# Designs tried in a protein design chat: VHH binders against RNA 2',3'-cyclic phosphodiesterase. Part 7

Target 1, 188 residues: RNA 2',3'-cyclic phosphodiesterase, of Aquifex aeolicus (o66967)
Amino acid sequence: MKVVRAFVGFFTSKSINEVAERIKKEVDLKIMGKWVEPQNVHMTLQFLGDITEAQAIEVIKNLQEISKKNIPFRIKYKGLGVFPDVKRPRVLWIGVSEGANKLTNLAKEVARLNAKKGIIPKNSKNFVPHVTICRIKSYDRKTLNELLRKYRTVEFGEDEVNKIALISSTLTSVGPIYTVVEEFYLGG

## First folded at step 23 (VHH)

Design j3 (from e6 with F109Y)
Fold by ESMFold2, fold request of step 26:
Structure j3 (fold): chain B 188 residues (1-188), chain A 122 residues (1-122)
Amino acid sequence: as target 1 above (188 residues)
Amino acid sequence: QVQLVESGGGMVQPGGSLRLSCAASGFTFSYYDMSWVRRAPGKGPEWVSTIDPSGDYTYYADSVKGRFTISRDNAKNTLYLQMNSLKPEDTALYYCARDMAEYGWGTDYDHWGQGTQVTVSS
């Protein structure tokens, strides 16, 4: 059976899509890995893993329902963080200040509807809105800690969240390739 | 249905080596980050190592760095942990886990197996 690797989310606007390149230059090889290219900068609300075509159809129905119940809203990008934590940094990301609560609620709605249909297991309710800018391969601990402190209060830009999408990813040797499978504008 | 089955544990003397295996089934193994997590007697889970879908990105806890090597064979749906220079402090149940920690939900692992015992003594 054919499956795809997929997530629910949206691509960011130009306001922050070049931040990865700026920070990559600032750290000057002391944080190495895959820095996200501008066209690939996105927010993941829910990683779905491997889903079948039938499961994708059900996710699409859920996203359509969610899009009708939500209107567009503004978010402000602020600060840097890492996952899973500073002792085990694997991804470096940009956080959200204004609009974070609305993003968390949107992600919970997506997870609830997909879990209710049995598509994926239920998740924790502790979603942290984030935009990944680097998959870290190696790093200098002092440099990373200083970077996180320096950017704690820095605002990178803003965006309007006006759509949600089912996005598939193909893992290649040169990085992921993303394809929008289906998208819905909020406030339909 | 997602299954993770660990094997390769046993008793070994300090300084010895063991190779753990984890057979994965019921999901597309090559789509997921995978981790080894251990529980020492009377302790909670301790992260040991993580590997990304391609095998190109590997991560280790400071306590095992330089001694343990994580690897995967996506064609065989198998995760490995080569454990060298074993110490009594490495004694634990070792679990294979499907890793979800980078997605912001506060849940590091969504599936793991029953574990395989590693005992480093005498």
Scores: ipSAE 0.818, ipTM 0.905, lowest interface PAE 0.9, mean pLDDT 90
Fold by ESMFold2 at other seeds, last read:
Structure j3 (fold): chain B 188 residues (1-188), chain A 122 residues (1-122)
Amino acid sequence: as target 1 above (188 residues)
Amino acid sequence: QVQLVESGGGMVQPGGSLRLSCAASGFTFSYYDMSWVRRAPGKGPEWVSTIDPSGDYTYYADSVKGRFTISRDNAKNTLYLQMNSLKPEDTALYYCARDMAEYGWGTDYDHWGQGTQVTVSS
């Protein structure tokens, strides 16, 4: 049986798609890794891992249901953060200020429906909205700490969340390739 | 049915070496970040090391940097930890874990093995 690596999410607008390139230039090799290209900048609401074709069909049904019950909303991108934490940073990301609660509720709804179908592992109760801009390979600790402090209150742009998608990723030596499997416009 | 089975633990003298293995089954191993986590007597879990799906991105706790090497063989669905220059402070139960920490849900690991004991003493 065919298995795909997938997540639920959406790609960001041009308003913030070049932030990774600007920050990469600013840190001048003191934070090295895989900086996300503009066309690949996205928000992951739920990583699904490996799913079968049958599971993908169930996720698609869940997303269709969710899209009917939610209307488009605006978000503002603000601040930088890392996961898992500042002592062991693996990914650098852009946060969300306004609209964060709506994104969190949307992500919880996605996770709840997929969990009822047995599609995902257990998740915590609270989601932190984020847009990854770098998978960190190596870094200077002082540079990273100063970067996080400098950008704590900086707003990067706005977006309208108007659709959700099941997206598959194929891991290649050149980087991930993302394919939209199915997407739904929010409409209520 | 996700399964993670650690092996390779044992008793060694200070300065010795061990190689831990973790056999993965029931999921597509090559899709996931994987971690080693240890639990010393009387302490909570301590993150040791993480490796990404490709094997190119590796991360280490300060306490093990330069002494431990994480690796993976995706063709064999196996995670490894090469442990050199072992110290009594490395004595712990070592777990293989499937890592979910980068996805914003506050849950670092969604599946664990049962662990393999490493004891460093004279």
Scores: ipSAE 0.825, ipTM 0.907, lowest interface PAE 0.9, mean pLDDT 90
Fold by ESMFold2 at other seeds, look of step 23:
Parts: structure tokens; C-alpha cells; sequence
Structure j3 (fold): chain B 188 residues (1-188), chain A 122 residues (1-122)
């Protein structure tokens, strides 16, 4: 059977979509890598990896159930961080202050229902809400540390979380294309 | 069923070389970051190297930079670690791991192999 590379999440509004370009310019080649284009800026609640069509149908059913049990909420984007950690930075991301707990609870609901269907059974830790802006290839340690310190208290914008989606990535000669497979608005 | 099987370990003298392989099955290998992690005698796990799905982005612990090279062959579902200029402190059980660290769940690796022993003796 065919599989797709998929995640559960949503694309951000314009409020933060240009932050990657501004920070890329500020660091002036001292942090090199793939900086996320505005149209691709998104929040991942759960990476699903490779799923079959049958698994996608089950995920969609779970998202519909979750959407009916949750109402829209505000989030505020604040600060920068890296994964896995500052000694091993691979991705640079924007964090969430207000609404982070609600996002974590939403991500846990998604993971719990998908795990009941045997989809992604190995999540054992709390979720840290984040929006990736760069996959780092190389970096100057001083520049990265200064960037993280400078932006620790900076708010980048806000968003209303009013939908969740199953999103697939499709490889092309110029990089991934993200496709909304199905989305559901919160509040029914 | 996700399976990761390491091979290529053995005994070498200081300054020697080894090439580790990891055969992956039961998942779409090309969708995932992959890592090498080692466990030295009496110590906890130590991250060694990571490679992204495309193979274009590689990352190394400071202790192995310039000596080790991670690579992958997505057509053969195989991860590699070329280890040169080996030192006694490289002695460890080396694991192939599927890396999930970028997704915010605090679990860096969701599947591990059995490991392959590397012993560097003087």
C-alpha cells in the first residue's frame, strides 16, 4: 500500500510568517540552512511519519471528534528556541506564551486518540508548542546564543487557533509541498 | 514493525577505522532523521551524529567531528557511520536510532537497534 508523510497541525497566520526572513537577514550568514518560506510556516502538533490511506481515514475521524470538543483559543508567539538543545541545534523555532497549555492539551488529545488506533504509539513526554523557522546546517555559536538571548522576551504576534488539519508533505524537485488533506474548525 | 539492525563493529587498534551499517525496515526510511548514539562502559547514552532525510544536513558531537562521517542510502534503507582515527574513548556499544527530536515531544529517539560493539584497544 501507498503511504504519505503526514502531520497534524495548522498553518500560521500572516502575523509571524515573515519572521524567518527577518532573522535570516539579521544573522547575516552566521546561521546557514533552510529558512522556512512564509507560505510554509506552520505548527506541528503531531508528526505522523508514514501513514497509509486507512490510517489517514482514522486520523481524520479522530480530528473530527477532537474539533467538536474544543473551542477556538488565542495564542501569542514569543521567544526563540532550538531543538534538540543548544549544544545540538538542528531547528530554530518560535515559541508560544499565552495559550501554550491549551496547545499542549490539544496535541495530547490528538496523540491519545491516534495511539488508540495504533498510529504513533510512542509519545511519552509533554509537547512543547513551536513554529520552526530554520533547519540549521551550520552556525556560529556566539551568534546563535546572542540571538536566543535577544529574543527571549520578544513577542512576534498572535493567532487564533480555530482549526486543526491533517497535512501531508509531497517531495518535489524544489522541496516539500504541504497539502491540507482534511481540516476541521474547532467548536463543531 | 520498525526494525533497525546495526553491524560492522569489532576490535581495532587506536588510529584504525571501522564502518558501521544500520539496515532499516518496516517504515519509510527516507521520511526520517536518523542518528547514531553510543553507550560507553559505565556511562549513559551519548549522541554521536544525526543526518536528515535528504542526507544534506549532518550533525556531529564535538568529540567526533572530523573523524566520523554519517551518511545514508535511501534506496537501500541503510544508515552508515564511517569512523576514522579511532581512539580508546570511542569504545562503546553503537546504536542506530530513528530521530524524533525536532517535533517537540521530548523523546529524541522512538526506535533503537540492538547495537554493535566497537572496541578500540591499545
Amino acid sequence: as target 1 above (188 residues)
Amino acid sequence: QVQLVESGGGMVQPGGSLRLSCAASGFTFSYYDMSWVRRAPGKGPEWVSTIDPSGDYTYYADSVKGRFTISRDNAKNTLYLQMNSLKPEDTALYYCARDMAEYGWGTDYDHWGQGTQVTVSS
Scores: ipSAE 0.805, ipTM 0.898, lowest interface PAE 1.0, mean pLDDT 90
Fold by ESMFold2 at other seeds, fold request of step 26:
Structure j3 (fold): chain B 188 residues (1-188), chain A 122 residues (1-122)
Amino acid sequence: as target 1 above (188 residues)
Amino acid sequence: QVQLVESGGGMVQPGGSLRLSCAASGFTFSYYDMSWVRRAPGKGPEWVSTIDPSGDYTYYADSVKGRFTISRDNAKNTLYLQMNSLKPEDTALYYCARDMAEYGWGTDYDHWGQGTQVTVSS
């Protein structure tokens, strides 16, 4: 049985899509890794891992239902963070200030419906909205700490969350290739 | 069903070496970040090392850098930890874990193995 690597999310707007390239230039090789190309900048609401075609069909049905029950909303991108934490930085990301609670609730609804269909286990923790801009391979600790401090209160832009998609990824030696399997506009 | 089975633990003298293995089944191993996590007696879990799906990105706790090497063989669905220059403070139950820490849900690991004991003593 064929499986795909997939997540639920959406791609970001044009103005925020260039932040990765801007910050990459600013740090000037002091943070090395895979910096996300503008066309690939996205928010992941739920990583699904490996799913079958049958599971993908069920996810698509769930996203369609969610899209009908939710109204578009505004978010503001603010600040930089890392996962898992500052002592173990693996990914550098842009955070969300305004609209973060609405994103968390949307992600929890996606996770709940997919868990009810047995696609993934239920998750009891809250989602932290984030947009990954770099998978870090190596870094200068001082540069990273200064970057996080510098951008703590910086707003990068705004977006309207008006759609939700099932996106598959193909892992390659030069990074993921993303394919929108299905997307739905929010229209409550 | 996701299954992770560690092996290769044992008793070894300080300065010695061990190679841990973790056999993965029930999921597409090559799609996931994988981690080694250890639990010393009376302590909570301590992250040791992480490797990305491709094997190109590896990360280590300060306490093990230069001594431990994480690797994976995606064709064999196996995660490895080569442990050199072992110290008494490395004594712990070592788990392999499927790592979910980068996805923003506050849960670092969604599946764990049973663990394999490593004991370093004179």
Scores: ipSAE 0.811, ipTM 0.900, lowest interface PAE 0.9, mean pLDDT 91
Fold by ESMFold2 at other seeds, fold request of step 26:
Structure j3 (fold): chain B 188 residues (1-188), chain A 122 residues (1-122)
Amino acid sequence: as target 1 above (188 residues)
Amino acid sequence: QVQLVESGGGMVQPGGSLRLSCAASGFTFSYYDMSWVRRAPGKGPEWVSTIDPSGDYTYYADSVKGRFTISRDNAKNTLYLQMNSLKPEDTALYYCARDMAEYGWGTDYDHWGQGTQVTVSS
C-alpha cells in the first residue's frame, strides 16, 4: 500500500509569486512562520490527502473528463484572507476577484467526481479560491488585522487558468517538494 | 477505513492533570493536520488545539493556552493532548479530529473519533 500526498490544482504565474516576500518584509517579524517561496506558489482546488495508485488513476480520469468540459478563463488575484478564520489564523492567503465563481465551480466539479469514486467524502459546501503565502506560526493580532484591512481591495496580479493537474507533495524539513503527476489543458 | 480512537479520559480534581491519546489508523497520519475538539454538556463543538503534520506548528484556543500541550508521534500514528491545571469548565467529551480547515471548503473536520470523557469536579 504505497500512497502519496496529493492535491488537485495549478501553479501560479510570475504575477504574484513574490507577494509573500513583500508582505513578509512589511510585517517586520510581527507575523512569523513559513512564507511560501516563489517557485512553490500555487492554487489548491482540492486537497486529497493520502491516495493510492488506484485512486490516483481515478482522479486522473476525472480531471481528463473535467478538462474537456471547461474552457480557459482569466482570474484576478485580490485581497488577503486567513483560514480557518481571523480568531484562529493558520494560513494567510491571496484571494480571487474576477473568475472566482468559475474557480469555485471547477473545484466543486472536481470534488463531486472524486467523492463519487469514494476518494473524498461528499461535500456540499462552496470552495473559496485562495493562494497560500504563509503558514503562520505566531502573529501580532493588531498587525494581522491591519494587514487584512489594508489589502482588502488590493489587486496583486492575474492569471489564465488553462490547465488542471494532479500534484503530489513530499514534506521535507525545508518545505514541500512538488511533482506534477498528470496535467490536462482545458478545452471547450 | 479511517479510524480515530481516543483514550485517557477520566475524573480528576480541579488543578489536576490528564493526558489524552488518539490512535489513528486507515490513513497516512503524517500527511494531515490533527485537532482536538470538545463538547461540553448541552453545548456545541469547541475547537481546542491543532497540530500540523510535522509537529512544528501548534495552535491553541485562548481558554487552554499555557495549560494544554498538543503533540504527535508520527511513528506510532498517535495524537496527544497533555492537560494541566484542569478547571471545571474543561469538563467535556474530547474528540480527535482530522483537520481540513485550511483548504477553503468551510469544513473544519472530515473525520472524528468517538471521544473520551474528561470530568473535572470537586
Scores: ipSAE 0.822, ipTM 0.906, lowest interface PAE 0.8, mean pLDDT 91
Fold by ESMFold2, look of step 24:
Structure j3 (fold): chain B 188 residues (1-188), chain A 122 residues (1-122)
Amino acid sequence: as target 1 above (188 residues)
Amino acid sequence: QVQLVESGGGMVQPGGSLRLSCAASGFTFSYYDMSWVRRAPGKGPEWVSTIDPSGDYTYYADSVKGRFTISRDNAKNTLYLQMNSLKPEDTALYYCARDMAEYGWGTDYDHWGQGTQVTVSS
């Protein structure tokens, strides 16, 4: 059976896509890994893993429904964080302040509809909005802790969330290659 | 359906070695981060190690760094944990888990195996 690796999300605007390069330069090799290229900076609302074409069709129908029931909204990017946690950082990300609750509600509705179709089990926790800027391979602990503290209250920019998409990724040695399978603008 | 089956546990003396395996089926193994998690007697789950889809990014708990090596063979749909210089505190039920921790939902693992017992005792 033919499957793709996919997620629901959207690419960020140009307003914040250079932050990864600025922070990469600031840490000067003391945090090493795959730093996200400006054109690839995005928000993942729900990682779907491996889905079939039939499942993708159902996700697309769900996104169309969701897009009709939501209007565009502003978000503000603020702070840095890591997943899963500071003791085992795997990804470094930019957080959201204004509009975070709307992003969380959007992500939960996506997850709810996909779970009803048996694609993904319903999530039991709230979604933390984030934009990944580095998949960490190695790091100096002092440097990472200081970086997180320094940027805790820094605002990086803002965006209008005006669309949601089903995006497939192809994993390569250079990093993921993304293809928009289908996208829908909010507000119908 | 997602299935994860661990094997390779057993009893070993301190300083010994074991190699755990986890056979994966029912999903596209190469698309997912995978983790080893252990549960010692009377304790909750403790993260041990994680490996990314490519195998190039590996992560270890401080307690096992330098002694344990995680690896994967995507052609065989198998996750491995080579455990060297074993200590009594490594005694636990070791689980293979499909890792979802980087996606912001607060739930680290969405599927687990049944575990394989590792016992380190004189």
Scores: ipSAE 0.810, ipTM 0.894, lowest interface PAE 0.9, mean pLDDT 91

